# VH-VL binders against Rho GTPase-activating protein gacD (gacD): the designs that were tried, part 26

Target 1, 185 residues: Rho GTPase-activating protein gacD (gacD), of Dictyostelium discoideum (Social amoeba) (q54f80r185to369)
Amino acid sequence: APFSSATLSFINIFKIITALKKTNAIETEGLFRVNGNAESVRSLWLMLNNVQEAIPVDGNSSAHDLAGLLKLYLRESKFPLVPLELFTSPAVPATIDEARVFVEEKLPTENVRVLSYLIEYLEQVSLKSSINKMNPIGLGVCFAPNILRSVNTNPSNPQFQVHMTNIQSHCNFITLLIENRLKIF
Short names: E, the ipSAE of ESMFold2; O, the ipSAE of OpenDDE; V2, 0.75 times the mean of E and O plus 0.25 times the DockQ between their complexes.

## First folded at step 19 (VH-VL; framework fv_lutikizumab)

Design g2 (from j1 with heavy chain Y108W; at its last look DockQ between E and O 0.05; V2 from the best seeds 0.00; counts 0 for: pae O 10.7 > 2, placed apart)
Fold by OpenDDE, look of step 19:
Structure g2 (fold): chain C 185 residues (1-185), chain A 122 residues (1-122), chain B 107 residues (1-107)
Amino acid sequence: as target 1 above (185 residues)
Amino acid sequence: EVQLVESGGGVVQPGRSLRLSCSASGFTFSDYAMSWVRQAPGKGLEWVAYISGSGDETYYPDSVKGRFTISRDNSKNTLFLQMDSLRPEDTGVYFCARDTPYWEGLSWFDYWGQGTPVTVSS
Amino acid sequence: DIQMTQSPSSLSASVGDRVTITCRASQDISDYLTWYQQTPGKAPKLLIYSASRLQSGVPSRFSGSGSGTDYTFTISSLQPEDIATYYCQQYWSYPWTFGQGTKLQIT
């Protein structure tokens, strides 16, 4: 069950990514692949709603916990960053042009802003793949389930269920965004 | 301490149904995705079902898709596996496994139950 | 589907020996790999995740390494309690798949 229902906001994403930057998380091996401590991530989640300016971080702050927080925030958003209902077919964009059209014509402006900012950071992470071992494909695997979701969370309605066959296309879409950020946004 | 206890295994004829249960304790059940993994006699491990923390996502391999249904009752800390149209090749020990926290988006299993045996034979 | 191939299928070693098991994936799985230990009649136990991360409570004699398609599981000094079958598992792509297992015995 979700910890809480939060509204997706640029500010909160900014806070989390700022914390990740402050801890030099980008050079952490397995960033976003290696799980954070679940209890620590929960604590950070609660803190996020109470901090006004920045998430307090120190030398003992775990990059993996902050990474977990970012994924958790995306997952717990009341409105998904990329609602699956915005796609006219079960298929998500598979080309640069399709992705560009999607972000220009379908995705809400605020979502585009947040997504662009997030993808920019993930691109930066991927540029350090020689150190952190996270390439764009690996990052797609880690983030697709939390970025692309249905607004309808009723598990009894099969029309809103994500099928295994669609997972790969979702991952590929995120990878596509990371690899071609400047061409799409 | 994390504990997973499977039940519901038994001997059934081909084409019949069986429902497995897994009782979880020692952790916040709804915070974790859960999986079923089976092991045929003298063979290796095979993943057979996944369910997200809230239950809104379920995944199956082709070997059981359309026949098996994974579900959960978070209020009772219980995981289920409904197995329909059972086949002899479904015979094996079925393990309940704790997956990753539901926000991680990855699947590996840090805790396993002792398993419940399922035998499908005519 | 991604195929995981372990080598060897079985091996025997003496107490104190260094033991190495290999797992090869049919494609690059980018360290999305786990290692499990299963003693006879028991449930599998997680030893390593993310290719090289030691699970909490697991003895330091166990380790994992590798990248791309090739991964290695190592026991630095084999102990009697290490008699088991070991499995690798990829979680890079659905469906998640296991290696066929490596049965380890002590001479």
Scores: ipSAE 0.891, ipTM 0.938, lowest interface PAE 0.5, mean pLDDT 93
Fold by ESMFold2, look of step 21:
Structure g2 (fold): chain C 185 residues (1-185), chain A 122 residues (1-122), chain B 107 residues (1-107)
Amino acid sequence: as target 1 above (185 residues)
Amino acid sequence: EVQLVESGGGVVQPGRSLRLSCSASGFTFSDYAMSWVRQAPGKGLEWVAYISGSGDETYYPDSVKGRFTISRDNSKNTLFLQMDSLRPEDTGVYFCARDTPYWEGLSWFDYWGQGTPVTVSS
Amino acid sequence: DIQMTQSPSSLSASVGDRVTITCRASQDISDYLTWYQQTPGKAPKLLIYSASRLQSGVPSRFSGSGSGTDYTFTISSLQPEDIATYYCQQYWSYPWTFGQGTKLQIT
């Protein structure tokens, strides 16, 4: 999907996930739960602005760096993949039917394409949990703060202040998407 | 070498304020979330504040929420804790702690400062 | 809040002994657990993260294991410099909570 320089780029998500697949990162214990090297992750992130250059890949340490890169990219986008402002009416989806309605009717089409692609990969990761030790709930914990963010960083916006009780509902939403991808998307 | 140095602790009366500072060096400060963790005399550890790399997210436990404010100045590699309406129960050593890189969605404290003592007594 | 309960609260052991400390979470935390060492008069030091991964520069006599709600920290052969209080911490959900600590002493 077409994105401006200020929005999430489907091509960049595609490049990162392609690199994760190429390294067979899905078999890495603790993928997304173990941090990469912060300097390496930052360097890889800066390389994303070079659209013609492939992401370099090597060994298991590269898997954690690529995992960090995916999370950093989601975190640093100007427009979040899932804006918290879309939850003010209605509340955070808690059932399959509510999530499907949200995806079909609330989330912009371009965001749905990126989210669907991301959740498909996270589902694949969870299906290998016997090897990588990452189940849908654990992935929800790791990804919720990077996927679910406020567009408005103004302190007067009530959604800008994330309370601890909201954190669980955000994790549960991502978990719901991973566990029920085919029914929701 | 990663170094964290706290300052600003002292002895104050209940109801007063203190502002703690933490000077960071040896790493890219803005890449890391930061936390404050305290330890009452002879007691265990209690997490009291979290701030993301850019400062766009802050979290507090109920024990200090509304009284403590965490902030950072990335241009000066400095973390702050503003402590208002201090109570005797806030007495302890306050540690500046480096959290994980802010994008990880994880939290553990891999480097700690030496701590700065805070005593709140009537 | 997730309650973290360490056992024992204190113990004494001899140099060379195998030492085991347990940490129990009030709910499943899926290996989102760290162990810290705090020597007397000093700041805590990270030993183990992700339940079982050893921090760089930490001696190999330290290890962590467990899953779900039950986690174990082990010193395979106690050394005199290991006298400290040990803390577990969960990072599954806010607020981040620590165990009450386990004081380790030599006999």
Scores: ipSAE 0.625, ipTM 0.825, lowest interface PAE 1.3, mean pLDDT 87
ESMFold2, look of step 19: ipSAE 0.624; ipTM 0.827
ESMFold2 (binder alone), look of step 19: mean pLDDT 91; pTM 0.930
ESMFold2 (binder alone), look of step 21: mean pLDDT 91; pTM 0.926
OpenDDE, look of step 21: ipSAE 0.000; ipTM 0.592

Design g3 (from j1 with heavy chain E57I; at its last look DockQ between E and O 0.05; V2 from the best seeds 0.00; counts 0 for: pae O 6.8 > 2, placed apart)
Fold by OpenDDE, look of step 19:
Order: sequence, then C-alpha cells, then structure tokens
Structure g3 (fold): chain C 185 residues (1-185), chain A 122 residues (1-122), chain B 107 residues (1-107)
Amino acid sequence: as target 1 above (185 residues)
Amino acid sequence: EVQLVESGGGVVQPGRSLRLSCSASGFTFSDYAMSWVRQAPGKGLEWVAYISGSGDITYYPDSVKGRFTISRDNSKNTLFLQMDSLRPEDTGVYFCARDTPYWEGLSYFDYWGQGTPVTVSS
Amino acid sequence: DIQMTQSPSSLSASVGDRVTITCRASQDISDYLTWYQQTPGKAPKLLIYSASRLQSGVPSRFSGSGSGTDYTFTISSLQPEDIATYYCQQYWSYPWTFGQGTKLQIT
C-alpha cells in the first residue's frame, strides 16, 4: 500500500462521497478506474481527520483524486467494511437471497448502513455509465478488493480465508449488490 | 453508568494458563469493541488484545499472538482473556477497556476497569 | 510499529502552574491521538481524544493540541488532584501504542 494503514472512522466515507457528489464526479469518465495523483490523494488522506463536516472542494478538485481517496480509505481502514471473517466459507453470496440473508443476519447494522450508502452511490454512478463508462461490473472490480478484506492478515490464523481464486466471486458479489440494491437492502 | 469489573488474576508458574474475565454493565455491550490493556509493575501501558462487538474479529500484538485469546459472551456481558504459555514478562495488571463502537472503526478507550493482577513467577 | 515518545518522563510543578507534556510519534498519525490520566493504584482515565477533543466530564483546564508527529497536552492551572501519570496513545496504525508516560508531581 502506498500509505500507512489507519484506524479510520466510517463516517469519513460519507464525507468523501459527499465531496464526490459536490464535484459532480459521477460524470467523470473512468471514475474509480483511473488512478488519481498519488501525492494529491496522500494530501487528502492526511487532511481527512481535520475536516469536521465536509472535505473542502472547488472547481479544481480532481474527481479521480477523491475517488482514489475513497478506495484507499476502504482498503486501509482498520475494520473492513465487509470482513471476510464473517463468511462461514470462502464463498461469498452469489444470489440475491444469499446476499440479503448476509446483510440481515451476518453484517453488523452499522456496516450495513455504510455499505448501503456506498452501494447506492455506486448505483448512481452506474446509471451514468453512458458518460463515465463505469457499469456495475467495472465498479465491482474496482471496489471488491477494498470492501471485502480480511481483518487478520496472518496466514497462520485458521480464520484467514482469503483466497486469490475467490477474487472473481468477490467482484461478482459487489456487482450483485449494485445491480440489486433495493432487493437486498 | 458504565462499569467494567475484571477478575481471574493470580499467581502462576511459567508455562501455565490463566483465564481473565471482565463483567460489563451500563451500556449495550455488543455495540462496542473491547480491549485488554496491561501494565507491568512500574511500567507503562501495553495493548494486548482487541475484539469486535460481534466477537468475529480479533487483534493481537506480536508479543502475545499465538498465546492469548480474547473472546466474549454478549448474552452475559462478559469479556474473556485466555492466557496460555505464560511468561514472566506477562506479569502485570490487566485492564478491561471499552473500545469505540464497532462502526466508528477507531480504537481508544473511554472506560477502564480497575484491573486484575497477574503474576508469573517460578 | 509507531513509537510514541513523551517528554518529559517526570515533572514537578506547583499548584496553579501551567503544565505542558509533549508526545512525538515516529510518523504522522493525523491527530489519531489520545491522552490518559492514571492516578496511583487506579485505572487510566480518558481525557483527550482526536488530539484536541475533551472527553465529557473532564475539566476544561485540560487541553490537547498538535498535528502530524508532534502533540502537546496542557494543564492550564495545576490542581492537587492532578497528581498522576499521563500517557499518550496513537490509534492511527495497528498495533496501537502508548507513550512511556509522564509522572507529574506537585511541589
């Protein structure tokens, strides 16, 4: 990772998405796919704790930098938005019903709140795919590794269930959420 | 009022095991991550274990990883620390500490118990 | 791991004095810092979180400031009940670490 991992509050996810909305990032081609400027993203990362309510943005703010910040925040947070340890098997939900059950029975309430909010925004992004070229499949690929993570990275831990072969299923899961948000949440 | 009461401390020989308990009251126990923090005699504070509100996620520093196990029973509002393969350097007062609500994703401790002493000596 | 270095390790001051304790992190911790008070024989007490936010119920004479790697804890007017050891703690990066502590006495 380019930056140190952090014990970050999920409240900042809302702040970042708000900034993305304010900058009309949703109409940016390749949003969340195109990398932002690493130095700019770092600067945003470091200032994130200093903002009380909103990230300062203006006409010069880069949508790709904010997008990069969101992905970085999800990836580097102490507590993953969707910890892989919550799954009883390496397999993640593959159907609407399985996803609904997972959200209702396994995922903590506040994680559901944050995830629902994030997925709603990603759904909005996908609805503008004719402009930004980001459909649910592309967004799933961009976000799955950042949303679905193991808290314990020690490979000797029996609860460590991260398998590289499961990356596609993780992407499909996020895509499933985006495409069926109202049926799942 | 938030209350945390530790128990289970005592004197044990190296290599032995000890199980600590912490009884919590005055708040929704399952909403909060919990931690154990220890303090060697005359020394500073050292974080030794973290557990999420649901109990599904745990963290340990390298100093105790593989030897200590944190767990919780939310139906009984009780936090546990199973300490195996104890060493003299594990000697100290062990505090139960309320961490932040799990959704905040932060780790500082706003309430502490009075601690329970653990002595490991031959 | 992030190392937290407090200064000084011990301090003696008079009632009514302004007391300042510093904590330096080995890297930028972006205000993810707490200050605790521990009186002899008792559990630590949270005073400051997020570098400068006062915990509810804590007297206003306590404050925190700083940014990046350097942080300061201040008692504006030292009181007899403030005799304690004070600790900083970072929660920016796992594992969470404490400073070595500052023992405060009153002359």
Scores: ipSAE 0.018, ipTM 0.589, lowest interface PAE 6.8, mean pLDDT 89
Fold by ESMFold2, look of step 19:
Parts: sequence; C-alpha cells; structure tokens
Structure g3 (fold): chain C 185 residues (1-185), chain A 122 residues (1-122), chain B 107 residues (1-107)
Amino acid sequence: as target 1 above (185 residues)
Amino acid sequence: EVQLVESGGGVVQPGRSLRLSCSASGFTFSDYAMSWVRQAPGKGLEWVAYISGSGDITYYPDSVKGRFTISRDNSKNTLFLQMDSLRPEDTGVYFCARDTPYWEGLSYFDYWGQGTPVTVSS
Amino acid sequence: DIQMTQSPSSLSASVGDRVTITCRASQDISDYLTWYQQTPGKAPKLLIYSASRLQSGVPSRFSGSGSGTDYTFTISSLQPEDIATYYCQQYWSYPWTFGQGTKLQIT
C-alpha cells in the first residue's frame, strides 16, 4: 500500500530532483551507480507521500539515498514513464530521428514532459562526469530498467519479461536521449 | 544478520531435473533482486540467473537459457532455481546471492549462501 | 561479452607484504567493478564495489583503485586469514562476467 503510486507525477519528479539539487548531489562520485541504503530509501519514499511541496533534507541526507529514491519512484509508478508496449509497433528507437519521432508521435504528452525533465537532469549529471564519473552510457545502465517497463506486469506471462537482447537496446535508448536531448525534445 | 541457506542439490543423471531452494532471512527480501551463481569444481564463478524484487524481470546467460528458470515466493522469503535438461557441464556448487535493491538497476552480490552441490553424471 | 583478465593467476607472499592484483576489462567499464574474496571451502564475500568503495565490515587494509579498463586490488599488509582466491566482476554490460581468479598463497 504505501509503496505504490497510481500514476507518474511531474510534481513528485520535481520534488526529488529539487532535493538532489539542494544537496549538490551532482558533484557526488558515482551518483546513481553507488547504492543508497535500502532502509533509508524506503523512509524517503514514505516522506514523499507525506510532504506538501518539498522533501525535507538535512545535512545528513545521503546523495545516494536521494538517487535511490528517484530510481524507486520510477520503478514503483503503476504507469511506467516509457511503456514497453509502445515499442511493439516500431522497434526500440536507435537513431536521433527515430527517437524524435517516438517522442513526438508515440509517447503521451504528459510522459514526454516528465521524461524531458528527467533527461535534462541526467544530462546535467553527465556534463559533470569529470567530478561524479557518470557518463551518459553509465546513466543509461542505471536508469533503463526503471524508465522502460511494461504496463502489463503479469509475471506468469513470459512475453512481458525483459529479454536479454532488449537490455542493451534499452540502455542505448536512454543514452541516446541524454546525449542528444536538444535534438530529440 | 543476513542469512541465505540453499537446499535441493544432489547427484542426477544427464537430462534430468533438479529444483534448488534458498531460504532468506535478516533483510526485507522483496526489496532485493536475487541471483544464482555457480562454480564448477576447481573453476571460477559464473552467474546463471537473476530475478527482480517482484519477479517481473529475469535474466539468464546463453549457457542455461531455456533450461533454467529462476523464481521467488516473497511471502515465504524463498528463491528457487528450476534446472531442466541437466548436462555434465552444469556440475558445480550453486550459490544463492543477494543482488542490489531492485530499483538500483545494477547487479553485484553483497551476501552469498554457502552453496549447494550439484553433480550431473551417469 | 566483456572479458575480465586478472593478473597474476596465482601468487605467493609473506605476512605483512603489500599485495596487488590487477583486473583488465576488454572495454571501458567506468568503475562498474567489484572485488570478491573466496576463502577455501567457503562462499565468496564482497570486499569492494564501485571499483574503490569498501563494503561495510571489510577491514581497511583492503582497497581498490583504477579506472577505464585497468583496475587494481590491494592488501596493504597481508594477514594469514587473507589466504583466498580473489575475483573481479564487471557490472557495466550484460552479461555480468567475472575474472578467472587470482589464488593467493602465503609463504
């Protein structure tokens, strides 16, 4: 019950990214690669449901815990940010032009708004890679499983499980978005 | 505090099946992805299966794909590996391993069970 | 797909020595690397993750460093209980692969 979100919300993504910015997380080595503490991330998740506008941060808040919160929120939303079902008509976009068409024509407008905001932050993280050691490909590895998910999460139906071949294409898609944000969005 | 206990290993003939179990305690089982890693006698480590926290995502290397099935029962804190069409090269010790929290999108193993031996021979 | 090559495959050292083991990846893995210790007859134990971060409860004599394709694992002062085989693992690109192992013996 307290772990579930019915729908992705720009407001919740905004709260989490605002907290990451307030703690200057972008300068943290291994941001999104280094695990947060699972219990701490769950505590932050509960606070997300209870706060009105901002996640309270103190001087002891770990950047890695806030990074974990972002990934958990994306993972636990009932509607994924990028539904895998939208790829069944076209393959996973592999070029800038294919990604632009996907964003313009296939992904719902509210999902595009959230995705654009998230990718903008990940681009900012990657531009600081000399400090944080996170390049676009590394961020793609970390984020793809949480961004690209099936709407139909029936574990008894094997066609909705991620196949091994798809993992690399999913990472490559997120990498493409980060590297080419202004050309795609 | 974290404990992983494997069972179900044994000696079987080629072409037969085994089902391994792993009992987990000391942590919130459903928060963590889980993996199986094997070690042939005198050899190194080989990852053989991954499952996400809810079980909605599974991964297998080509060496076992289509023959092995990883599953979990979060209500019983138990991980399983169904191994079908066993071959002599599947012989080894099978470790239950706690992977990263399932939201991290990464895979490495911070706690391991002591392993259960599997021997596939005539 | 990504090959992980450890060097040396075995080594002998005395108690108190500084020991260094290297791990080379066939591609840049951007610090997505772990080190495990496996003492004889026991399960592997995570020592280092993210190339250089010490797992909780691991003695400070263990450390990791490196970047790109070349990574090192160091024991600053070898202890008798450090007799083990050491493995690196990449978690950059699927499938996740281990090095072949480095067997550490004490003279």
Scores: ipSAE 0.656, ipTM 0.838, lowest interface PAE 1.2, mean pLDDT 88
ESMFold2 (binder alone), look of step 19: mean pLDDT 92; pTM 0.939

Design g4 (from j1 with light chain S30D; at its last look DockQ between E and O 0.10; V2 from the best seeds 0.00; counts 0 for: placed apart)
Fold by OpenDDE, look of step 19:
Structure g4 (fold): chain C 185 residues (1-185), chain A 122 residues (1-122), chain B 107 residues (1-107)
Amino acid sequence: as target 1 above (185 residues)
Amino acid sequence: EVQLVESGGGVVQPGRSLRLSCSASGFTFSDYAMSWVRQAPGKGLEWVAYISGSGDETYYPDSVKGRFTISRDNSKNTLFLQMDSLRPEDTGVYFCARDTPYWEGLSYFDYWGQGTPVTVSS
Amino acid sequence: DIQMTQSPSSLSASVGDRVTITCRASQDIDDYLTWYQQTPGKAPKLLIYSASRLQSGVPSRFSGSGSGTDYTFTISSLQPEDIATYYCQQYWSYPWTFGQGTKLQIT
């Protein structure tokens, strides 16, 4: 598939999420909303490519840095997890049925695998919202910009520019996936 | 230490153009999104432009969309704001602000420059 | 657009007093809120982010709380250097918007 990500690795996503689980990040208030230290996140990102099995974590590891690492990894992928070019219009799926059709018919199989795994973890995060204060809506805001992107990086091409008005629909789409994971995947 | 220094402000007539610059130091410039925020005389703060770390994403409010263009040169640690078709209501102090790391997907401002004044009057 | 409404627009208090400023959003912004301090003729300074997180280097007398649409900024013991205008800002949705500001003076 032309939009299949060759750089997004399920294994790397697994490593990051495993680290988040190991540190019990899910009970951290503001997980993914509170920024990590940029330098620490960058260091972790560099380390990610050099670790074979697991990201080394200890009691001093910041959940927010690992959270930042997950977002950074998604952002730095050569191909987006969900390329905007796969949508027939600027509008993204807004219903469960539309989302299901999208992941079944449009999104490459490998992307679906990664997305499903990511959304599963975000669902788990949201289930702890009474503690971490991160509900599916808040998580949509944090992740939509890194999940839904254009393959075309030319800012001068109006055909691929993300308009401010579309950002909300992107957030809503991620929220929809989190809230209805089992119905969509 | 993070430092942001704005320049390029001045007095111009309506319809004219002005280009602001912001010199950044003390951090990895390309790792951060940047914004411009302005403040009219005796008034509050208004966000006017956003640019991602790589410059591939820009956002504007309706009040300046189509007239203002934010850009950056990461090799020179410099942020720009091209202001065209200036109006009297654009008068104010323009602040360069460091936004969040570009991967965070959020936008608030942890460091600000001292600002550069822009006056649009006949 | 999300409107941010601060209360009060201005207030005076004495050194050592507890000061409270409120910010109400026109819709739920889910703790995507910051508080800034701006002294006259100076640039704004970030004090609080994520509704209740204290920015590094900021005195502990400053705090933020709230949820949903209603948020509160508090100075536990007002100091002379706290004379400034304070602003809340939401970053829940574009465009990012500020409150109108609260001017704080010391009697």
Scores: ipSAE 0.885, ipTM 0.935, lowest interface PAE 0.5, mean pLDDT 93
Fold by ESMFold2, look of step 19:
Structure g4 (fold): chain C 185 residues (1-185), chain A 122 residues (1-122), chain B 107 residues (1-107)
Amino acid sequence: as target 1 above (185 residues)
Amino acid sequence: EVQLVESGGGVVQPGRSLRLSCSASGFTFSDYAMSWVRQAPGKGLEWVAYISGSGDETYYPDSVKGRFTISRDNSKNTLFLQMDSLRPEDTGVYFCARDTPYWEGLSYFDYWGQGTPVTVSS
Amino acid sequence: DIQMTQSPSSLSASVGDRVTITCRASQDIDDYLTWYQQTPGKAPKLLIYSASRLQSGVPSRFSGSGSGTDYTFTISSLQPEDIATYYCQQYWSYPWTFGQGTKLQIT
């Protein structure tokens, strides 16, 4: 169960989402679809990992930077939040029942805790889609490549390559989680 | 300022190979995904290759899959496109394009090079 | 694959005219849409992303609107330097696809 180390990422996910809430980022048009400043996002990420302090916030431009920070953190975490290797080849959960079984039986408990908290925030974002223009499908597209990753990305080993057909099923899985959070978690 | 400069285009016979290069400056190269986009004479734009910031992920449309290989050398701020088994329909101008930061999860091109012409004819 | 259909394929207008170009996606792309300008003999230039967000340094006479499958690009007052071919692109799903282009000429 090497994936149980996700417990450390809960604290950082919590701090990033807290900063997004403090800036009222949920009312920002294109949140998670519009890029932050790459240098600012990288700087925030380094601060987050080196110091356990409140994340600095300074207005609407910081909303997109904080959104980028969340995606970068998920992308660069020591272990993936949802390791692709846990999908019994090649099945990605496609129904509420399949997703519930996956979450209850296959994903480590600490990964479930982090994922549940993240999906809860993404659900809140989608509930304000009339303002921010981000619905569950759009959020699924933005987040799938950062949430669903292989533990082993060695280019010399083709069994861990990501295929374009899988990308759509990954987006659909995240969409399913956002739309059905209470039934799955 | 962001600059992308392509090189390595030319005239080649069908079945031959060509390697394109793109020199990048004015930004942190490894933070950005990169793409190649081509344009046949008098035609529109076609995306042909994507590479992530570290080079771990690459994607291709079916029109070039198996024949083209995108790569990068982050220590030299250089993007490459190896084009093997060239066909006349590969003729066009090839643009190096800066994609989004690799963590954004989506793809569009905010800076483009001037392009390098490739002609495949007998 | 998501097909992007632009209309019209070519267009002539006078300096000062309001110009409108449309782009229709074969499925809902949820505002994951860009507009590019390509001046003859030059590289494409990003004008608009997220359907309606103006790229830094792009004049405010350019705008984008629309949602779902139907998107519109507008030049509020055409200038001589706006002679170009305009392309939309979706970034909703792989493979990334462009519209066929709209060639804009000044009368």
Scores: ipSAE 0.594, ipTM 0.819, lowest interface PAE 1.4, mean pLDDT 87
ESMFold2 (binder alone), look of step 19: mean pLDDT 92; pTM 0.935
ESMFold2, look of step 20: ipSAE 0.578; ipTM 0.820
ESMFold2 (binder alone), look of step 20: mean pLDDT 92; pTM 0.933
OpenDDE, look of step 20: ipSAE 0.226; ipTM 0.775

Design g5 (from j1 with heavy chain Y50W; at its last look DockQ between E and O 0.69; V2 from the best seeds 0.74)
Fold by OpenDDE, look of step 19:
Structure g5 (fold): chain C 185 residues (1-185), chain A 122 residues (1-122), chain B 107 residues (1-107)
Amino acid sequence: as target 1 above (185 residues)
Amino acid sequence: EVQLVESGGGVVQPGRSLRLSCSASGFTFSDYAMSWVRQAPGKGLEWVAWISGSGDETYYPDSVKGRFTISRDNSKNTLFLQMDSLRPEDTGVYFCARDTPYWEGLSYFDYWGQGTPVTVSS
Amino acid sequence: DIQMTQSPSSLSASVGDRVTITCRASQDISDYLTWYQQTPGKAPKLLIYSASRLQSGVPSRFSGSGSGTDYTFTISSLQPEDIATYYCQQYWSYPWTFGQGTKLQIT
């Protein structure tokens, strides 16, 4: 299968989420909705590959910068966490059963591992929505563009362009995963 | 300091084409998504095009889809809007706007150019 | 599409007054809302993002609040330089849409 190899490093995702946990980012209002400082996020991204164990964080570390780092890391992966080419139709899974079949039969095992871990954290974030104001729908909006992407990035080929009308379905898919993590993974 | 300067506006007849440009400075251009927003005379604001940091993704509202094309040259820090099959209702000031960092997955505009006027009339 | 409705469409107030503008979304937009200021003949300026976050460099007399479908923009003490049209914008769902604007004048 063309996408059978790992597209993202589980270790790097683990480092970022660990940093988010250490800073208690989960109780930050607007986590993943409020943008981090672009320069800070970029600096963290450059640092990520140079840290062996953990991202250094302190009391001054911005939860929003770390949040941005997670999204940036997903976006900058060589291959998408969820390649759109794995879907048999332009439509992404819209039901629990479809999503379960997708992760069991279509998505590479390593991608499933990373996705499951990420969705677990996002579920935890959503459980604190009374504090951080981030529900599963809001999180879907923030993460779908970075999780679901085409491997082919030729902007001149309309066949590989994501249409605006499909964006909502992508968001809904991520929301579905967050809301039904235990039923899908 | 972030600066955005639009150019290319003018008066054209319906059905004609026009190409707008936006020169960006004061920030890492490729790290940001960019948008075009227009304002008809005496009216409100309307988003008309979005492009990702790398230029690999573009979005349009139905009002301009199929007629307008947003593009960018990151080596020149320049944003473009190719407008084809222009209509009278396309008349207005067109603003270049810096969107969010391309990884944030959101879209609002923290810096705007002064705009370039486009008039479509027979 | 999500419709954004501002209220009022226009208002006049005196220097030092507290000014409040409301924006209602046709559906829950979960704080994915911005407020812009546009003075006549000028480009819009971002004042508030994420419903309540003050943009850097913006005076503290400006604030935003609300949740769900209803949001409020407030100027605690109106200044002469605040004469402008104000717009809300949602970025919850594509296409991104603006309110119709509120024209603010000083008596």
Scores: ipSAE 0.888, ipTM 0.936, lowest interface PAE 0.5, mean pLDDT 93
Fold by ESMFold2, look of step 19:
Structure g5 (fold): chain C 185 residues (1-185), chain A 122 residues (1-122), chain B 107 residues (1-107)
Amino acid sequence: as target 1 above (185 residues)
Amino acid sequence: EVQLVESGGGVVQPGRSLRLSCSASGFTFSDYAMSWVRQAPGKGLEWVAWISGSGDETYYPDSVKGRFTISRDNSKNTLFLQMDSLRPEDTGVYFCARDTPYWEGLSYFDYWGQGTPVTVSS
Amino acid sequence: DIQMTQSPSSLSASVGDRVTITCRASQDISDYLTWYQQTPGKAPKLLIYSASRLQSGVPSRFSGSGSGTDYTFTISSLQPEDIATYYCQQYWSYPWTFGQGTKLQIT
């Protein structure tokens, strides 16, 4: 019943993306835009605690459920993949050069490894947009709130609250990474 | 059976405060983001506030930012809207709305309460 | 803010008619669009999400189409219970905004 937070790990990202690839989810219209079944997604998330087990990819799990699992995993990790506290001035990188400097100089090496792997998959999804209808901007909208998060979860702290322009800047940053992966990573 | 029931509306003078509540049942409340949407008399719908499943992230449009505060108590399946410094323009029916599961990064409203009326008038 | 403009603002039709309502966004919203029905005195009800996907339990006479900035909501054969106000909503960018509504009446 009570849900536990999980530590972000490359192994779990790898398991989820492997399952997405084995089901050929990349050809699914609206991948990441269409909701999975919330109960199914939650059940899959709980199974991730068993490192030895592969995620089931039979007919009982849809591509949308696996897509939801990836987003839930990123959202529920104890430490965010990209902590907002690493931004100083400007708050969010807006150019290729700014993003490359951020990735090379501010983001911890393990976070860069996970982020690079994730962005590579999202790039592959966007290259199939004629089939799945998901371009880099659309993927940025879906993924930004799951990737870019504050470590501080105290709602009484004024810095905790996110302004509307920050949300758009967060989407733009993820879009920038997808569109320019090889120049940034 | 998803059910959302709002309460706490009423008539209040400008500059005063109201606190709205929404009781949720029939679904895993903490899995879903929640929103408040309002409708002024004879007008359309306006999104007013959004809160994540855990309650640690909130968003507001400029029309209410700094005056309204959305919160939730997941142990009681209850959503709240604290409305301060009320203006006549805040008059309308306030709907509690179930948003998407909080991990989806999307926002649209698949179940709505019946609404609670708020009138801000001298 | 993304402005959503519905046409027409009101409309009268007979039972059995095909009804079309349009929604134009002030910028490309990439199919991040919903349609709601609000029967008089009741809460809104979700009909269509992702521009063209029918919500569970919604009759198949309702449909959505379009892309980019231009979206269309269609009732293939109008029924008496369809008298309502219909709203589109974009969920592409905060703040999430609605069209002004289209009031549908039956002659």
Scores: ipSAE 0.629, ipTM 0.827, lowest interface PAE 1.3, mean pLDDT 88
ESMFold2 (binder alone), look of step 19: mean pLDDT 91; pTM 0.932

